# Ledger of designs, part 30: VH-VL binders against Rho GTPase-activating protein 6 (ARHGAP6)

Target 1, 202 residues: Rho GTPase-activating protein 6 (ARHGAP6), of Homo sapiens (Human) (o43182r401to602)
Amino acid sequence: LSLNPIYRQVPRLVDSCCQHLEKHGLQTVGIFRVGSSKKRVRQLREEFDRGIDVSLEEEHSVHDVAALLKEFLRDMPDPLLTRELYTAFINTLLLEPEEQLGTLQLLIYLLPPCNCDTLHRLLQFLSIVARHADDNISKDGQEVTGNKMTSLNLATIFGPNLLHKQKSSDKEFSVQSSARAEESTAIIAVVQKMIENYEALF
Key: E = the ipSAE of ESMFold2; O = the ipSAE of OpenDDE; V2 = 0.75 times the mean of E and O plus 0.25 times the DockQ between their complexes.

## First folded at step 18 (VH-VL; framework fv_guselkumab)

Design v3 (from n3 with heavy chain N31T; at its last look DockQ between E and O 0.57; V2 from the best seeds 0.78)
Fold by ESMFold2, look of step 18:
Structure v3 (fold): chain C 202 residues (1-202), chain A 122 residues (1-122), chain B 111 residues (1-111)
Amino acid sequence: as target 1 above (202 residues)
Amino acid sequence: EVQLVQSGAEVKKPGESLKISCKGSGYSFTTYWIGWVRQMPGKGLEWMGIIYPGDDYTRYSPSFQGQVTISADKSISTAYLQWSSLKASDTAMYYCARTSYDIYEHYWFDYWGQGTLVTVSS
Amino acid sequence: QSVLTQPPSVSGAPGQRVTISCTGSSSNIGAGYDVHWYQQLPGTAPKLLIYGNSNRPSGVPDRFSGSKSGTSASLAITGLQSEDEADYYCQSYDDSLYAYVFGGGTKLTVL
């Protein structure tokens, strides 16, 4: 027996970037933390923004695609996890560990459908990247280089782009640094828990 | 005021270990990279590597991979550069620098420590 | 030799304009990586002068300006003053070396 796929509301840019990185980037050391070309990323973003049928292929640098994904998430008018739910997401850390996942699942139900589907796709992808962090031996007996990007590293990169109350600047850091640092720590911890427990949340 | 204060000058012999420090203040230590830059006597600047104290992720220049260890202790806002066995060719000025970045992982060094002179002679 | 090439020295009289070039390649500046500039006064640590090709941090006079075109970048200093006498370094990223790279440095002499 088979079922027709459930409709998904994932932006084409997000799905395309995740697919390309799943195919070409899982063994790339430092993915998301290696420099990318602003020129090439700008061109790709413009093509997606114009609705051009962009096909991400082997010739597209995994680092450019990684930057494109981060840029898209940062540039959303409301963060993926929404400003409305900011305090609720952060406060899950105050709950007993046994209660945190169930509460996160409830908060995810409160997201707009597009945000929920996009988060699902993104966390699926990030959990896959994290599973490839360590060096290992394939079933063929070949050594496989890990990408060195743990769930903590990924949450550090993505957390502030997915959940924030107010965008920060370098000047603002010099004035508000301690308060912003604790805020970032909490955001990172929530997103790390989501990456590590992705299947339990969906 | 953003400030990076490095440990004092060192005079060492080949084969000795060394750990120099860089203490940051006046900003959120865990939300900026710290880079290390070598300047050989009378020469230019060379990037050695960087660390993100927020998650301890490190990245080394290929020229320095395996030659030094970069680490941080965020509880005291301090980054470190460490050698397990110094060589005479390690004689240089070593700077730490707070490193700003953008979403494309382009880095620039917006505040610098005063430098630590390391002299290694037999 | 450095992957980013700078002239070893430049000079100018007070009040004049000088430029310092930073010539790269298709694996760095030409690939779309930003250029940053640092000033190192004699006996001191480097100081950020220009970032992101042309942006001045707070406290840097507007007589310092940066630009980038193709595989090269330039630092221009107008109204040259004696305190501008220093070494100047450009910096970018090279994706073939997997490294952040500095130019070889340019010694500016104010005549």
Scores: ipSAE 0.791, ipTM 0.879, lowest interface PAE 0.7, mean pLDDT 89
Fold by OpenDDE, look of step 18:
Structure v3 (fold): chain C 202 residues (1-202), chain A 122 residues (1-122), chain B 111 residues (1-111)
Amino acid sequence: as target 1 above (202 residues)
Amino acid sequence: EVQLVQSGAEVKKPGESLKISCKGSGYSFTTYWIGWVRQMPGKGLEWMGIIYPGDDYTRYSPSFQGQVTISADKSISTAYLQWSSLKASDTAMYYCARTSYDIYEHYWFDYWGQGTLVTVSS
Amino acid sequence: QSVLTQPPSVSGAPGQRVTISCTGSSSNIGAGYDVHWYQQLPGTAPKLLIYGNSNRPSGVPDRFSGSKSGTSASLAITGLQSEDEADYYCQSYDDSLYAYVFGGGTKLTVL
């Protein structure tokens, strides 16, 4: 059963980034894996933080916007999936396959409303990105280049920033720690599952 | 200690295929990029491509796209660079390097292999 | 021909200060991409010297320093030593080429 929640409490930054990337970034090869300008991303972040009505337009680099989204999620005081529910999310992998989605759904709705709404929006977006990973033929018979970002790729990129126990101030990505490699695998698996099954989770 | 050990020197003829290797140790192989850098004799460094062994995502320099294939076997912590058909102009030193990164995808090569010399001549 | 321009060579006497410039453009250094520096001793693989414009990896002495301003970066070596004789490369990213790019390299000779 889908609850079809309304995106009432999605941060403006997240929604704006997702909208921009859905419009301009779906065919970008290597989206989220291409260099962005620290300067431009900082400027955008500052504008959003100041409450400025930022309109992300075509002239804004999809790579900068992608980085902005990643940065925002990383910088959340509590990760989007919360530290409190960390173990529960990881433990879903220990369940039988047929029980995993139901349990994930329950955990998702234990999230704070804002987190739940944000997660829904994000997973929806990432699902769309993943669907554009492969090359396709358009309705007009033209070849459309895929972005080469599978659910695994996206989970690898976003997973460690969405689900973790300790916020690292020393590393940009906690997954770079060898001590967290195993944990990272589980995190990635959970997030990948959520991306692939986002419609069933909400 | 972080180490990258590359395969030995290669002497090939034009048209032959080649696959060279780079084995990483002393760190989590799946959590760092591996980059390949070419250095032609007496010339500078050229970025060829990069691979993330954790998900096998690969990115190439536009100059090397379609010219080489980069792959990895994470089970043995090894990255590969291969040619289907070598040219004389492929004669160069090839380095693999562990690549660090941040959320902005700024990459730098923090540990380097010893290099593999590839000589292609008739 | 290199996207990042370096002087082909620089020289200095032991104990002196030398500077190696790396000149980019609005599509790389000027666009807000970090600059990294590498040292390549004769007959050896490159070694990371500076990352993130000005950070030194462990083991790199403080007589090496990096800076960035506008569309250019600079590597400064103080107290020049004979063992500093090497090739030095700057590296960044160019968003117009969608590639990580190196400078042409600078040969440093210690007189």
Scores: ipSAE 0.909, ipTM 0.952, lowest interface PAE 0.4, mean pLDDT 94
ESMFold2 (binder alone), look of step 18: mean pLDDT 92; pTM 0.942

Design v4 (from u1 with heavy chain Y32H; at its last read DockQ between E and O 0.58; V2 from the best seeds 0.80)
Fold by OpenDDE, fold request of step 21:
Structure v4 (fold): chain C 202 residues (1-202), chain A 122 residues (1-122), chain B 111 residues (1-111)
Amino acid sequence: as target 1 above (202 residues)
Amino acid sequence: EVQLVQSGAEVKKPGESLKISCKGSGYSFTTHWIGWVRQMPGKGLEWMGIIYPGDSYTRYSPSFQGQVTISADKSISTAYLQWSSLKASDTAMYYCARTSYDIYEHYWFDYWGQGTLVTVSS
Amino acid sequence: QSVLTQPPSVSGAPGQRVTISCTGSSSNIGAGYDVHWYQQLPGTAPKLLIYGNSNRPSGVPDRFSGSKSGTSASLAITGLQSEDEADYYCQSYDDSLYAYVFGGGTKLTVL
């Protein structure tokens, strides 16, 4: 069930991480919410940044690769959904449910091509992860452990890094201000909607 | 001001069920993890598990997996720790703690409740 | 036995410098997981003292400092005061146990 699409304008790091996690991380309980090694993640990041042809293999921890993906998205100078379109994305929640997807499609189309391709790859990947949230039985009759990561969980994790007005100077992932709680909820809702409807959006 | 207020001391018998609570205030309850830590009498701290109230994701220490249930009601900013059947060995102080974290999921407990003493004896 | 090893006790006179060690392994501190420190005064709940190896939360005096090297971490207390008498715990994550782990605790006595 691993998808390996070729995206012309997807950063190599993003594509590599998604491929690795699709191959090795789909059955990992709590993927993206399990501790990773700062040391190992740093090493991987440095290699990618140096343009080294890094091949993520089975020996690479899925948790480290997960952290690497999150870190990359966080560290983008402009969030993936762009600051310019932030308000527009948030305002989609004010629309009637029947109008939301169409508007999201339009907004996605307004993204820079690289952002659009990256978003497509990411949402495709996250959708796959979400589909593996629950325990299942394989064709061979073996129990397959779910990763316990729903679209809500994934939106909660990735949302704030994909859609925000200002980059928090704090290294903490948690929202510190109560005033930002509502904003956080909206961000999560928008990203969750996109994860759940990624096929219709592209 | 960030505060975590836990329910009062409990005296129980083996086999009884118990649910203790931890109410958070002074911060966004839905966007911070809540961890539970056990401290047996005269012993050190033990991480039991953690919950993210915003999406109710819960993780347990392997040592406590299946032994307790952690839950939260975000509408009243309250987290819970519960036992279906208490044992004498469950006698301990139980702390809830607001948990901060980074993108590497390195968690630390930045604010603690006052603790709930649970005594289980025949 | 605790995954993270601390001395059971340390002591110092007022004004002195004391150090509490936290020794881990390649699966926790040595693997690149941050170390945090907590102070627990007698009869009270723990309090965060240091997070992220060396960061002090608001309200923690600068006489408390944390460091990490290799597979070990250290908490240093300078200008020891009587109110510093407490139990101190280090905390990290162990990827072999898939758990957040505490040290065994160190009782600090101010002489």
Scores: ipSAE 0.930, ipTM 0.959, lowest interface PAE 0.4, mean pLDDT 94
Fold by ESMFold2, fold request of step 21:
Structure v4 (fold): chain C 202 residues (1-202), chain A 122 residues (1-122), chain B 111 residues (1-111)
Amino acid sequence: as target 1 above (202 residues)
Amino acid sequence: EVQLVQSGAEVKKPGESLKISCKGSGYSFTTHWIGWVRQMPGKGLEWMGIIYPGDSYTRYSPSFQGQVTISADKSISTAYLQWSSLKASDTAMYYCARTSYDIYEHYWFDYWGQGTLVTVSS
Amino acid sequence: QSVLTQPPSVSGAPGQRVTISCTGSSSNIGAGYDVHWYQQLPGTAPKLLIYGNSNRPSGVPDRFSGSKSGTSASLAITGLQSEDEADYYCQSYDDSLYAYVFGGGTKLTVL
């Protein structure tokens, strides 16, 4: 009696980047905050966009793969958390602490299925990265260098890429400086809570 | 108006500690990097490191790692550069700069402080 | 080579065009890292002129332009003015040094 495989609707690029970084990037100091080759990242993105079966190998720089993941999330036509739910996500921070996680669960349930699956995969990955942030000592007594990327650091990087408004003109950008700062703070706090509690949310 | 105002010039002896400051105004301090750049007398610019005040993440140039400490106090919109024990070779102009970035972590310094001259001599 | 190499000096007459080169390697410009340019007037802090190879910040005149090709970048200044007399620095990232790097600087003299 064969059961159909359980599968997730996760873009191949996102899953491939997460897998590569889980294998090769967990001990990389400053992953997501180290310079990457714009040329190589563009080439990889073009290959994925053309539907070519791209296999991310050990030879691919973890920094290029990290940038590719960020670029994909930033460039989605609608942000992963959706413009429709933008205000709802940000306003969860105005709720009593005990209500915040439950409300996040409901908002995540309202996401399109592909967005929900992709968010799950991404938060699983980010939680793993955060668990490797600190230096530690292995059972063999050897120093294991942490990647220095806490859940706050990762939320700071990914938050604006997951929940944002349409790109503004220079005038709108200047006028919205305080709103931009406030929205960035709220977005980061929401995503940090998601990373730290992802098991409870799914 | 974006401004970065640095603390005044310092005259020190070798072995003394020093902490210089850089106060940002006219923008959201916690949403931009602050970089530190050294310019030795008559010489070019050298990147020392950066900090993101919003989450306190720091990164040092390998040539300065362990030689200085970069920090920030976001409650007063101020970044710091510190030495625990100055050397004569630390004599230089030190700039802070607000730092913009793209998704590839290519950094550029869009607004600069006026500089803090540090002179270290016996 | 990981250092960005600039000519020590260049000169031009008022109204002329000058270019300042920034030569890198396969570990920086050649690897696809952007080049940025700064002007440092005598006795002052540096000022951003060009970012992302060719973009001008607000307030920088059109007569300043940047370009990048291969392992090198270039800053062009047209309609040269006496106020352009300054030091000019390029800047990029070097992935073998894991560091942001500046060129050695070019002193521009307006004849």
Scores: ipSAE 0.823, ipTM 0.899, lowest interface PAE 0.6, mean pLDDT 88
ESMFold2, look of step 18: ipSAE 0.799; ipTM 0.881
ESMFold2 (binder alone), look of step 18: mean pLDDT 92; pTM 0.943
OpenDDE, look of step 18: ipSAE 0.900; ipTM 0.948
ESMFold2, look of step 20: ipSAE 0.793; ipTM 0.885
ESMFold2 (binder alone), look of step 20: mean pLDDT 92; pTM 0.944
OpenDDE, look of step 20: ipSAE 0.900; ipTM 0.949
ESMFold2, fold request of step 21: ipSAE 0.811, 0.775; ipTM 0.894, 0.872
ESMFold2 (binder alone), fold request of step 21: mean pLDDT 92, 92, 92; pTM 0.942, 0.944, 0.942
OpenDDE, fold request of step 21: ipSAE 0.927, 0.927; ipTM 0.959, 0.959
ESMFold2, last read: ipSAE 0.819, 0.809, 0.820; ipTM 0.904, 0.891, 0.900
ESMFold2 (binder alone), last read: mean pLDDT 92, 92, 92; pTM 0.940, 0.943, 0.943
OpenDDE, last read: ipSAE 0.929, 0.927, 0.926; ipTM 0.960, 0.959, 0.959

Design v5 (from u1 with heavy chain I103L; at its last look DockQ between E and O 0.61; V2 from the best seeds 0.79)
Fold by ESMFold2, look of step 18:
Structure v5 (fold): chain C 202 residues (1-202), chain A 122 residues (1-122), chain B 111 residues (1-111)
Amino acid sequence: as target 1 above (202 residues)
Amino acid sequence: EVQLVQSGAEVKKPGESLKISCKGSGYSFTTYWIGWVRQMPGKGLEWMGIIYPGDSYTRYSPSFQGQVTISADKSISTAYLQWSSLKASDTAMYYCARTSYDLYEHYWFDYWGQGTLVTVSS
Amino acid sequence: QSVLTQPPSVSGAPGQRVTISCTGSSSNIGAGYDVHWYQQLPGTAPKLLIYGNSNRPSGVPDRFSGSKSGTSASLAITGLQSEDEADYYCQSYDDSLYAYVFGGGTKLTVL
């Protein structure tokens, strides 16, 4: 099935954060795992919520923008991958490995169009971050320090916010419950597979 | 009940290697950070670094980067702090602590091990 | 020198109220990074007392309270008891150092 062009139904906040981090954050060690200012993140969130035309610039900390993106995904009333499809997504891990990707593609097709477009944008961004995890040599022959954020690290951070059954609360989402550890492992594995294979899913 | 049990006190000479351990129980070991904190004799607390055992991601205080190695073996719920070559200035109490976090990566140490005293003397 | 400044000592009589300050800057507390507090009784490991500026973990009496304003935080202890005699540390994050930092500690003496 032919998909709509990217950005048609992507929330402005998500696209703006991804663009800023793609431009300024790909070489930032520990992006998404370094402390952010609650004060500055609150101000940015309020600006986006008021609908003003927010422009994220070089002076905005990549760590604040990273936190803003995580906050948006956590705060969604229904998770991006939806509570309806929760069991279907995690049960893909029970399939034979060669069947898992095609089944994920089908489940993504079943998402509401806005969710699908947003997931596409997010996975594109996360795959780019993961590709910059390792140290490398630039076209100029210079050593480039990687950001150290593998697909597993990113899935560990984003998985529980994209797919969960828990009742939403600030405290419960900010501190993971030990009773949910096995479900978190499954969610992380699914999201990791999505990050690693995003081009095949869309 | 959450517990962190550290390996026993160590008396070492300069230049020797050392690996001390911190075993967590009573919680999901892979879903909390483990932090390491140094307390030199008569001094305050110093953050050394943290590890997320679920994905092995580590982060070090700039003051300790390259001086120690933090690792974990999640199959036995154990975190480690190790030196390849001890110095006399490494004499201190070393605590591990289970580390809670929020979405903004603000970290706090909610359960602490009993400490491992490391003495490095000629 | 600690990035977070605490008085070296504070004292109070049993039953009284004391406060312990934790003074930071615009790169830590003033930027909106949370403050946490730890109690270290003599000869023991630290224990979490307050997290997220003002939250008490289970088992901490409500006579311990935390607050934050501007670039500073405060731990208040009411109804002082002899068992409160300990060292107290604040902790936050500093975004210019990219490090989690503890205050220098405050020795509380119950007279």
Scores: ipSAE 0.801, ipTM 0.893, lowest interface PAE 0.7, mean pLDDT 89
Fold by OpenDDE, look of step 19:
Structure v5 (fold): chain C 202 residues (1-202), chain A 122 residues (1-122), chain B 111 residues (1-111)
Amino acid sequence: as target 1 above (202 residues)
Amino acid sequence: EVQLVQSGAEVKKPGESLKISCKGSGYSFTTYWIGWVRQMPGKGLEWMGIIYPGDSYTRYSPSFQGQVTISADKSISTAYLQWSSLKASDTAMYYCARTSYDLYEHYWFDYWGQGTLVTVSS
Amino acid sequence: QSVLTQPPSVSGAPGQRVTISCTGSSSNIGAGYDVHWYQQLPGTAPKLLIYGNSNRPSGVPDRFSGSKSGTSASLAITGLQSEDEADYYCQSYDDSLYAYVFGGGTKLTVL
């Protein structure tokens, strides 16, 4: 089953960030791992929260927009993959390889519609970013710099914010101190698999 | 208790290669960055680079890009800083530090190694 | 020379209040990047003193406080003690240099 793109319910902020970063951020080395301005990110967030029609343009820092996307996902009352399905997602790694994708697909469709649509958009975006990780030569013979962000890197960054049992209100620093290494590894592995196989999942 | 233990002092000649180590313990090594900081004799602190042992992603200061190589072996919770060819100007104290961060990638060094003194002289 | 400017030295008598300034620019402190502070006792490795502008790690006395305003940050030490004699460094991030940056350091002398 595939989601009908016409009826996608993706938050405007998420879609805007992904569009901006697809347009301006794909060649940015270390995208999502470069410092962003808390001040500028806060301003953008406030505008979105107020329902202002924010247009992210070239003058907006890709790092700020990247941070804005991460912040939004982190601040969700229920994580994007939901607390209810947390264990189920983690347990997919215990299945045989040939069963994992099918099970992930089922779990994804158990998500609230908005979460499912948002996840689809996000994974699509992250897969695009990952495809631009390596240096390449353009058709014109020009060297194109890769962003150095692999599916593993991206899963490492986004995994803990998409799949967790802790309250979103907890400081990231406290989360890092309490997180079990094994749990973190599993979360990253699941999200990495989803990034790499997003086309098969939706 | 979080600890970072660095390798011992080194005395080298110009042109020689060197690899120093930093072993972390008392925390999940793969979930924190490790940074390297240089302090030349009688001078201030200089950020050199940072590595995330979980995925080996590495960032360098522009001033140190291409001058050194930062790596990590997560199986033994150890980070490395290496030179292919030392210069006299590389004489300094080198610190490794566990690096905490937030989602905005604001990093700070919350635990430090004892430092490794590197002396390069003819 | 340093991206973040600190006074080279400050001094105070025991029990006094001293402040150490860290002056940045619109590309670091003024851009909204957090400031952190480190204490380096003579012959030792640096120690984290303040993180996130004003937060104290466990074990740091409350007589140490950090603040940030505009393009500058400040470390305040109240009830100065002899053991506070050390070098102090501020640290932030500069988005024009794409680098984490330290101040030049301030030597605090307790008279």
Scores: ipSAE 0.907, ipTM 0.952, lowest interface PAE 0.4, mean pLDDT 94
ESMFold2 (binder alone), look of step 18: mean pLDDT 92; pTM 0.943
OpenDDE, look of step 18: ipSAE 0.906; ipTM 0.952
ESMFold2, look of step 19: ipSAE 0.783; ipTM 0.874
ESMFold2 (binder alone), look of step 19: mean pLDDT 92; pTM 0.944

